VH-VL binders against FAD synthase (ribL). Designs and how they scored, part 31

Target 1, 153 residues: FAD synthase (ribL), of Halorubrum lacusprofundi (b9lsn4)
Amino acid sequence: MTRVVAQGTFDLLHPGHVHYLEDAATYGDELHAIVARRTNVTHKPAPILCAEQRRDMVAALTAVDEAHLGHPEDVFVPIQRLDPDVIVLGFDQHHDEADIAAALAERGIDCRVERASGRDPRYEDELLSSGDIVDRILKQRGSDCDGAREGQR
Key: E = the ipSAE of ESMFold2; O = the ipSAE of ESMFold2 at other seeds; V2 = 0.75 times the mean of E and O plus 0.25 times the DockQ between their complexes.

## First folded at step 16 (VH-VL; framework fv_denrakibart)

Design y5 (from u3 with light chain R99W; at its last look DockQ between E and O 0.89; V2 from the best seeds 0.00; counts 0 for: pae O 5.0 > 2)
Fold by ESMFold2, look of step 16:
Structure y5 (fold): chain C 153 residues (1-153), chain A 121 residues (1-121), chain B 113 residues (1-113)
Amino acid sequence: as target 1 above (153 residues)
Amino acid sequence: EVQLVQSGAEVKKPGESLKISCKGSGYSFTTYWIGWVRQMPGKGLEWMGFIFPADSDTRYSPSFQGQVTISADKSISTAYLQWSSLKASDTAMYYCARPYKFGDRYPFDYWGQGTLVTVSS
Amino acid sequence: DIVMTQSPDSLAVSLGERATINCKSSQSILYSSKNKNYLAWYQQKPGQPPKLLIYWASTRESGVPDRFSGSGSGTDFTLTISSLQAEDVAVYYCQQYYWLPHTFGQGTKVEIK
């Protein structure tokens, strides 16, 4: 049995997340998703939702056999614990496959590194990032938050 | 040298609580699963579960889920097996064991000396 | 759960003769893409913890005498002691570690005839 690991923030779930995890699942028999802690999300805004909620939402997806919290200090702890056969990177994740493979080998993890396919929009108004969802919410509902009834144009 | 040293034998009555220990040395305690195996008198080996001390991920055999608690204190490199209320059927030898590699799909190559637990009225 | 069944339950063998212990899993424990069988054999002498003899079905642990060998694949596995010695009197267990829960066979007691 081939064990696959996928990793991401998985904040506000969107079809891009589902595509990534479905594609990752095709690489093996058992898909484990690792949900990043806030402290390990450094190249984008902090997630809106707490890690436990994000983990539980990911665990509910059909493609995912088990979801795990990342480690607050050492991102390799859950990878060592699981000792996967394949790690699948997200399509747009900025890490180089060779660098990840080298880091795994240095730690004694014999694991193939793959990259998921991208997901094209299927609907005219589809949002494929958590940032776009947040922007839409602020655009449509932000005036209510600012006390829109008092003194507005 | 990898060593697993368990706490001493216990004689208990039904209904009492118990916590037995297994101290690991000679290796990175936090990065290997450490598990518990029961052997009832005259019977075979039963895997009870194990814990990964670095993040406290704990897995139980379905037969033991809810019957015992497996825990670890990584500051003193010690794993525990505990009962809140012992039964006579808990009378057994209990071994701690460690796989030869990190990861949950490896056999146990290091074993503690065993802790005999006797529960009788 | 993967059930591991050993046969026989008890085995009496003359000194210097071959002892053969079988272990059958209720489903395949072969990881075919890596050609690895997730099976181990343990020896347990009275008053001692189990000792790992063989893993990956056929790989001998360091310090284990050459008379011990493992074979088989998929669901059917064998431990062979090619020339039984007095110190080989013990109970032998197979174990799968393919997935959780890890499970042991019921054990085979080997005695001198």
Scores: ipSAE 0.304, ipTM 0.769, lowest interface PAE 4.5, mean pLDDT 90
Fold by ESMFold2 at other seeds, look of step 16:
Structure y5 (fold): chain C 153 residues (1-153), chain A 121 residues (1-121), chain B 113 residues (1-113)
Amino acid sequence: as target 1 above (153 residues)
Amino acid sequence: EVQLVQSGAEVKKPGESLKISCKGSGYSFTTYWIGWVRQMPGKGLEWMGFIFPADSDTRYSPSFQGQVTISADKSISTAYLQWSSLKASDTAMYYCARPYKFGDRYPFDYWGQGTLVTVSS
Amino acid sequence: DIVMTQSPDSLAVSLGERATINCKSSQSILYSSKNKNYLAWYQQKPGQPPKLLIYWASTRESGVPDRFSGSGSGTDFTLTISSLQAEDVAVYYCQQYYWLPHTFGQGTKVEIK
């Protein structure tokens, strides 16, 4: 058995997330997803959804065998607990493969680091980021913050 | 110099509660699973479950799920095995054990001395 | 659950003779990609906790005498004591650590004949 780890925020779930996790699953027999806690998301806007809800949504995806919450203080705790054979980074994630591999080796974790492929848009109105989904919501519903409601359909 | 030191023998009656302990020293307590193994008198070894103290992730053998509670206090490097209501069939030797490496797919290279629990009326 | 079955349950062997203990798993515990069998052997002497002897089916733990060896793959495994010593009187257990729950064989008692 090859145990694979993927990690991310997984806020508003979109097809990019599904592609990442499906691609990660191809690297082994058992895919574990680590869902970042709000306190660990500092490189982009704070997630809209709580970590438990995000974890539960990720756990429901067919590609995912188990989903886990990240550790509030030490991102390596769940990785040590799982001791995976492969970690698959998201296509656009900032972490360099070599830096992650070095940090794992320093901790005695014998683990290969890979990077998932990207997903191209497939549909005219497809949104592939949580930010784009938020922007769409604000454009369509953000002008209603004063409470007025009429013909939205 | 890794050591696992368990609490002393216990003599109890059915229906009583009990919490036994296992103190780890000589290693980073929070970064290794620590588990419990039961050995009934004259019988073999049974893995009961284990805990990862850093985040309290706890896994039980199905045979013991709901029968015992495994916990840890990482501030004092101590794991616990606990019963809310003992049965005579809980009479056994209980060992704590640690795998030789991180992760949940490794054999146990360190064992406590054992805690004998006797439950009789 | 992966069931581990040892044979024999009890074994009497003369000093200096070979002792052989078999262990069979109900399903393969071989990780074929790394060619690793998730099998360990333990020795338990009277009044003592278990002691790890062999892991990965054939790797001797540090300090374990050369007379102890492990072999086998997949579902069938063997512990061999090539020349039994008086100090080897114990119960021997196999264990799989491939999946949860981890499971042990029922034990094999080795005695002097």
Scores: ipSAE 0.215, ipTM 0.747, lowest interface PAE 5.0, mean pLDDT 90
ESMFold2 (binder alone), look of step 16: mean pLDDT 93; pTM 0.948

Design y6 (from u3 with light chain A40T; at its last look DockQ between E and O 0.91; V2 from the best seeds 0.00; counts 0 for: pae O 2.02 > 2)
Fold by ESMFold2, look of step 16:
Structure y6 (fold): chain C 153 residues (1-153), chain A 121 residues (1-121), chain B 113 residues (1-113)
Amino acid sequence: as target 1 above (153 residues)
Amino acid sequence: EVQLVQSGAEVKKPGESLKISCKGSGYSFTTYWIGWVRQMPGKGLEWMGFIFPADSDTRYSPSFQGQVTISADKSISTAYLQWSSLKASDTAMYYCARPYKFGDRYPFDYWGQGTLVTVSS
Amino acid sequence: DIVMTQSPDSLAVSLGERATINCKSSQSILYSSKNKNYLTWYQQKPGQPPKLLIYWASTRESGVPDRFSGSGSGTDFTLTISSLQAEDVAVYYCQQYYRLPHTFGQGTKVEIK
């Protein structure tokens, strides 16, 4: 039984997330998704939703066999616990595959590192990032300090 | 080197609570699963479950889910097995054990000496 | 759950003779892409905790005498003691660690005839 790990924030779910997890699942028999805690998300705005909710939403996806919370201090804790055969990075994730592989090897984790394919937009007005979804919400339903932009689409 | 040292034998009555311990030494306690195995008098071994102390991820055999609590205190490198209300059928030897490698797909290579729990009226 | 069934429940073997213990899993515990069977054998002597003898179905733990060997694949596994010694009187357990919960066989008691 080949165990695959995928990792991400998975804030406001969008088709890019679903594609990533479906692609990762093709690498093995069990897909485990690790949902990053707010304390580990420093490269972009903090997630809107709490980690437990994001974990539960990811766990409901057909491609995912189990979803896990990340560790607040050491991102490798759940990876060591699972001892996976394959880790699949997201298409746009900034990590160097070789650096990740080296860090895994230094911890005694015998694991292949792969990268998922990207998802091109399929619909005219499709949003493929949590940031774009948040921006759309603020423009259409934002508070008085943002004002309301009529006619924007 | 690697050692698992368990708390001493217990004699209890039905309905009482109990928490027994397993102290690990000679290794990085937080980075290995540590588990519990029951052996009823004259019977075989039963895997009860285990915990990963670094993040407290805990897995139970279905036969023991809701019957016991497995926990760990990583500040003192100690795992625990706990009952809120003992039954006579809990009379058994209880072993703690550790896999020879991190990850949940390895056999137990290191065993504690056992804690005999006797529950009788 | 993967059920592990040992046979026989007990056996008596003359000193120096071969002892054979079988273990059957209710489903395959072979990780076929790595050709590894997730099966271990433990020895438990009276008053002692279990001792790991063999893992991956056939790999002998260090310090275990050559007379102990494991074989089999998939669902059918065998522990063989080629020439039984007095110190081999014990109960022997198989265990799978392929999938949670990790399950043990019921045990096989080996005695001198």
Scores: ipSAE 0.605, ipTM 0.851, lowest interface PAE 1.9, mean pLDDT 91
Fold by ESMFold2 at other seeds, look of step 16:
Structure y6 (fold): chain C 153 residues (1-153), chain A 121 residues (1-121), chain B 113 residues (1-113)
Amino acid sequence: as target 1 above (153 residues)
Amino acid sequence: EVQLVQSGAEVKKPGESLKISCKGSGYSFTTYWIGWVRQMPGKGLEWMGFIFPADSDTRYSPSFQGQVTISADKSISTAYLQWSSLKASDTAMYYCARPYKFGDRYPFDYWGQGTLVTVSS
Amino acid sequence: DIVMTQSPDSLAVSLGERATINCKSSQSILYSSKNKNYLTWYQQKPGQPPKLLIYWASTRESGVPDRFSGSGSGTDFTLTISSLQAEDVAVYYCQQYYRLPHTFGQGTKVEIK
């Protein structure tokens, strides 16, 4: 049995997340997804949803055999606990595969590093990022401030 | 060297609570699973479950899920096995054990000395 | 759950002769791409915890005498003691660690005939 790990924030789920996890699942028999805690998210806006909710939503996806919360201080704790055979990085994740492999080897984790394929939009109105979803929500449901348009109905 | 030292033998009555301990030393306690194995008198070994102390991830054999609680205290490098209400059928030797490597797919190569629990009416 | 079945339940063997214990799993415990069988053998003497003898079906643990050997693959496994010594009187258990729960065989008691 080949154990695969994928990890990410998985905030507002979108088809890009589903593609990533489905592609990761093809690398083995058992897919474990690690959901990052808010304290471990840097270089982008903090997630909208709490980690437990994001974990539960990811766990419900048919491609995912189990979803796990990341460790608040050491991102490698759940990876050591699972001792996976393969880690699959997201298509756009900025990590160098060689650097990740070196960090795993330094910790004694015998694990292959792969990268998932990207996903093109399949529908004209499809949103493939959490930022785009947030922007759409603000446009449709956000309140105007001080400058509300007169006479709109 | 790696050592697992368990708490002493216990004699209890049905319905009483109990918490037995397993203290690990000589290794990084938080980076290895610690498991519990039951051996009823004159019977074989049964895997009960284990815990990963770094994040408290805990897994149970289906036959023990809901019957016991496995926990750990990282600050004193100690794992625990706990009953809220003992039954006579809980009479057994209980071993803690550690795999030789991190990860949940390795055999146990370090064992505690065992804790005999006797529950009699 | 993967069920592990040992045979025989007990075995009497003359001193210096070969003892053979079988262990069968209800499903394959071979990870074929790594060529690893997730099976271990333990020895347990009276009043002692189990002692690891063999892991990955055939790899001897450090300090275990070379008269102990393991073989087999997939679902059928064997522990062999090539020349039984008095100190080998014990109960022997197989265990799979391929999937949770990590199940044991029921044990095989080895005695001198």
Scores: ipSAE 0.579, ipTM 0.842, lowest interface PAE 2.0, mean pLDDT 91
ESMFold2 (binder alone), look of step 16: mean pLDDT 93; pTM 0.945

## First folded at step 17 (VH-VL; framework fv_denrakibart)

Design z1 (from y3 with light chain A40T; at its last look DockQ between E and O 0.92; V2 from the best seeds 0.00; counts 0 for: pae E 2.2 > 2)
Fold by ESMFold2, look of step 17:
Structure z1 (fold): chain C 153 residues (1-153), chain A 121 residues (1-121), chain B 113 residues (1-113)
Amino acid sequence: as target 1 above (153 residues)
Amino acid sequence: EVQLVQSGAEVKKPGESLKISCKGSGYSFTTYWIGWVRQMPGKGLEWMGFIFPADSDTRYSPSFQGQVTISADKSISTAYLQWSSLKASDTAMYYCARPYKFGDRYPFDYWGQGTLVTVSS
Amino acid sequence: DIVMTQSPDSLAVSLGERATINCKSSQSILYSDKNKNYLTWYQQKPGQPPKLLIYWASTRESGVPDRFSGSGSGTDFTLTISSLQAEDVAVYYCQQYYRLPHTFGQGTKVEIK
């Protein structure tokens, strides 16, 4: 069996996450998703939800065969444990494929690196990022510095 | 040189607890699965499960799930197999073993010397 | 679980003669993309831990004599000892490592006739 790894924060799930995981699953027979720990999310705001909850939500997705927590100190621990055949990066992830491939080869992991396709918006008002969801919540249901709660639909 | 050294033979009574050990040396202990294999007297080999010490991810054969606990203490490079209440049918030789590579899809090429557990009625 | 079934349960072979052990898996253990069969053979002599002989169905471990060979693919595998020696008296086990749990065959005892 071809084992595929996808990784990400997967905070508030949205259609972009589902597309990424569905696309990653097409690269093999088993899809394993690694959910980043809060302490390892340094390139963007800390996730809203705890890692265990995010892992459980990802594990429930049809495309995902198993979901795993990342390691708090060494992001390569679950990758070494799984020894995957393919790692699929998210469409917008800033990692350099060559740098990731080099790090994997240094550790003896025979793994190719691929990048998922992007997802075009399909519906009016569709949100394709956790940040956009948070912003919408704050706008519609949060208290602003000078504002009242926006009306409900 | 990779070595797996197991704790000594045990003679126990039914109902007693037991924890046997397997100390790994000569390699990066935390980055390889360590497994346990049972062999009852005159019988074949049975894969019980294994643990990845770096993150304690533990996998059990269905036959042993809930019957034993596999654990590791990476600070002393040691894996453990533990029973909360031994039965006479637990009388067996227990081997620890390591795959030749760090993934979970490799055969065991390093074996401990075995720990004989005898549970007398 | 993938069930591994060996045959025969035991065999007696004259010194210098060929011994053949069969192992059958309940489902294919061939990873076709890499053309690898996730099948290993172990030798266990009395009072000793198992010793790895062959992995990937046909690759001999370092230090294993040329008289040991493995063959087969998919679900049907064979261990052959081309010229049995006295030190080859042992129990031989196949094991699949394609999926968890990694299951063993029941063993085949090889004796001198």
Scores: ipSAE 0.567, ipTM 0.842, lowest interface PAE 2.2, mean pLDDT 91
Fold by ESMFold2 at other seeds, look of step 17:
Structure z1 (fold): chain C 153 residues (1-153), chain A 121 residues (1-121), chain B 113 residues (1-113)
Amino acid sequence: as target 1 above (153 residues)
Amino acid sequence: EVQLVQSGAEVKKPGESLKISCKGSGYSFTTYWIGWVRQMPGKGLEWMGFIFPADSDTRYSPSFQGQVTISADKSISTAYLQWSSLKASDTAMYYCARPYKFGDRYPFDYWGQGTLVTVSS
Amino acid sequence: DIVMTQSPDSLAVSLGERATINCKSSQSILYSDKNKNYLTWYQQKPGQPPKLLIYWASTRESGVPDRFSGSGSGTDFTLTISSLQAEDVAVYYCQQYYRLPHTFGQGTKVEIK
């Protein structure tokens, strides 16, 4: 049995997340998703949802066999615990596959590194990022100082 | 040198609580699963479950889920097996054991000496 | 759960003769991409904890005499002691570690005839 690991924030779920996890699942028999804790998300706004909720939502996806919380101090803890055969990086993740593979090998983890395919929008007005969803909500439900809601419809 | 040292034999009455221990030394305690195996008198080995001390991820055999609690204190490199209310059928030898590699798909290559638990009225 | 069934439950073998113990899993424990069978054999002598003997179905643990060998694949596995010695009197257990829960066979007691 080939064990696959995917990782991400998975805040507000969108079709890009589902595509990533479905594509990752094709690399093996058992897909484990590691959900980043808030403390590990430092390059963008903090996630809207708490880690336990994000983990539970990811666990409910058909492609995912189990979802795990990341470790607040050492991101490699769940990787060592699982000792996966494959780690699949997200399409947009900036890490080089070879660099990640070398870091895993240094820690004694014999693991192939792959990268998922991207997903283009399929429907008019489709949103494929949590940030875009948040922006849409703010535009449709946020307040303004002038230009009243009816004037902006 | 890797070593697992268990707490001493216990004689208890039904209904009492008990917590037995397994102290690991000579390796990175937090990065290996540590498991518990029961052997009832004259019977075979039964995998009870194990814990990954670094994050306390704990897995139980369905036969033992809700019957015992597995825990660890990584500050003193010690795993525990605990009963809230012992039954006579809990009379057995209990072993702790460690896989030879991190990850949950490896056999146990280090075993504690065993803790005999006797539960009788 | 993957059920592990050993046969026989006990056997008596003359000193120097071959002992054969079988272990069958209820489903395949072969990782075919890497050709690894997730099966181990333990030896347990009276009053002692189990001792790892063979893992990956056929790999001897360091310090285990070469009269011990493991074979088989998929669902059917065999432990062979090619020339039984007095110190080999023990109970032998197989265990799968392919999936949780890791399950043991019921054990096979080996005695001198």
Scores: ipSAE 0.565, ipTM 0.840, lowest interface PAE 2.1, mean pLDDT 91
ESMFold2 (binder alone), look of step 17: mean pLDDT 93; pTM 0.944

Design z2 (from y3 with light chain Q27K; at its last look DockQ between E and O 0.87; V2 from the best seeds 0.68)
Fold by ESMFold2, look of step 17:
Structure z2 (fold): chain C 153 residues (1-153), chain A 121 residues (1-121), chain B 113 residues (1-113)
Amino acid sequence: as target 1 above (153 residues)
Amino acid sequence: EVQLVQSGAEVKKPGESLKISCKGSGYSFTTYWIGWVRQMPGKGLEWMGFIFPADSDTRYSPSFQGQVTISADKSISTAYLQWSSLKASDTAMYYCARPYKFGDRYPFDYWGQGTLVTVSS
Amino acid sequence: DIVMTQSPDSLAVSLGERATINCKSSKSILYSDKNKNYLAWYQQKPGQPPKLLIYWASTRESGVPDRFSGSGSGTDFTLTISSLQAEDVAVYYCQQYYRLPHTFGQGTKVEIK
């Protein structure tokens, strides 16, 4: 049985996440998703939701056989534990395939590195990133929050 | 180089608790599964479960789920097998074992010397 | 769960003769993409822990004598001792490590006839 690993933050789930995980699942027989801890998200805004909630939501997706929390200090811990046959990177993830493959080889992990296809928007008002969802919330609810100062009970 | 050293034999009564240990040395303790295998007197080998010490991910055989607790203390490179209330049927030899690689789909090439647990009234 | 069944339960073989132990899994343990069978064989002598002999169905562990060989694929596997020696008297176990829970065969006791 081919074991596939996918990794991501998976904060506010959107169709891009579902596409990534469905595409990753096509590379093998069981898909394990590793959900990044807040401390591992250093070059973009911290996730809104706690890791346990994000893991539980990802685990509920049909494409995912098991979801795991990432390790707070060493991202390779769950990868070593799982010893996957394939790691599938997200379409927009900035990791270089060659650098990931080299790091895996240094740790003795015999694993292919692939990259998922992208998801084109299908609907005019579709949001396919956590940043865009947050921006929409701030636009719609940030103004509402300012206006609720006196009327709140 | 790689060594797994288990705690000594135990003689117990039914209903008592017990925690036996397995200390690993000569390798990176936290990055390999370490498992427990039971062998009842005159019987075969039974995989009980194992733990990945780096993140404490623990997996049990269905036959042992809820019957024992597997744990580890990374600071002293030690894994544990624990009973809250021993039964006479827990009388057995208990081995700790490590796969030859860090993943969960490898055979065990390193074994402890075994801990004999005897439970009798 | 994948059930591992060995045959025979015991056997007696004359010194220098061939001993054959069979192991059958209830489901295939062949990973066809890598052409690997997730099957190991162990030897256990009295008062000792098990010792790994063969893994991936046919690969000998370091230091294991050439007279031990493994064969088979999918669900049917064989351990062969081509010329039995006195020190080979032991119980032999097969094990699958294809998926959890890992499971062992019930064991085969090998004796000198």
Scores: ipSAE 0.621, ipTM 0.848, lowest interface PAE 1.8, mean pLDDT 91
Fold by ESMFold2 at other seeds, look of step 18:
Structure z2 (fold): chain C 153 residues (1-153), chain A 121 residues (1-121), chain B 113 residues (1-113)
Amino acid sequence: as target 1 above (153 residues)
Amino acid sequence: EVQLVQSGAEVKKPGESLKISCKGSGYSFTTYWIGWVRQMPGKGLEWMGFIFPADSDTRYSPSFQGQVTISADKSISTAYLQWSSLKASDTAMYYCARPYKFGDRYPFDYWGQGTLVTVSS
Amino acid sequence: DIVMTQSPDSLAVSLGERATINCKSSKSILYSDKNKNYLAWYQQKPGQPPKLLIYWASTRESGVPDRFSGSGSGTDFTLTISSLQAEDVAVYYCQQYYRLPHTFGQGTKVEIK
């Protein structure tokens, strides 16, 4: 049995996440998804949803055999525990495959590093990032209290 | 050198609680699964489950799920097997064991000396 | 779950003679891409914990004498002791570690005839 690992924040789920996980699943027999802790998300806005909720949503996806919480201090702990055969990076994840392969080898993890394919928009109004979803929410709902209550003293 | 040292033999009555221990030394305790294996008197070996001490991820054989608790204290490099209420059928030898490598798809290359648990009136 | 079945349950062998123990898994434990059979053999002497002898079906653990050898693939595996010594009197167990739950065979007791 080929064990595959994918990792990500998986905040507000969108079709880009589903594509990533479906593509990752094609690399083996078991797909394990590692859901990043808020403390591990330093290069983009903090996730809206708690890690346990994000893990539970990812675990419900058909492509995912098991979802795991990341380790708060050492992102490689769940990788060592799982000892996967393949790690699949997201299409847009900015990590050098060679640097990741070197870090895995340094830790004695015999694991191939691959990168998932990208997903183009398929629908007219489709959102493929959590940021775009947040922006849409703020645009449509974020001004309910603007100025309408200034006369209430 | 790698060593797994278990707590001593126990004689208990049905309904009592028990926690037995396995202390690992000579290796990086947190980066290996550590498992428990039961051997009933005159019988073979049964894998009960194991724990990964670095993050406390714990896996049980279906036969033992809900029957025992596996835990670890990484600050003292010690794994535990615990019953909240012993039954006479829990009378057995209990071994802790470490897999060859830090993944869960490896055989056990180090074993504790065993802890004999006897449960009778 | 993958059931491991050993045969015979016991056997008696004269000193210096060959002992053969069979182990069958209910499902294949061969990972064909890496050509690895996830099968181990253990020796257990009275009053002692099990000792790993063979892993990956045929690889001897360090310090295990050459008279111990493992063979087989897929679902059928064999442990052979080419020339039985007095210290080889023990119970021998096969184990699969292909997937959880890990499972052992019921054991084969080897005695001197």
Scores: ipSAE 0.623, ipTM 0.851, lowest interface PAE 1.8, mean pLDDT 91
ESMFold2 (binder alone), look of step 17: mean pLDDT 93; pTM 0.949
ESMFold2 at other seeds, look of step 17: ipSAE 0.613; ipTM 0.852
ESMFold2, look of step 18: ipSAE 0.603; ipTM 0.847
ESMFold2 (binder alone), look of step 18: mean pLDDT 93; pTM 0.950

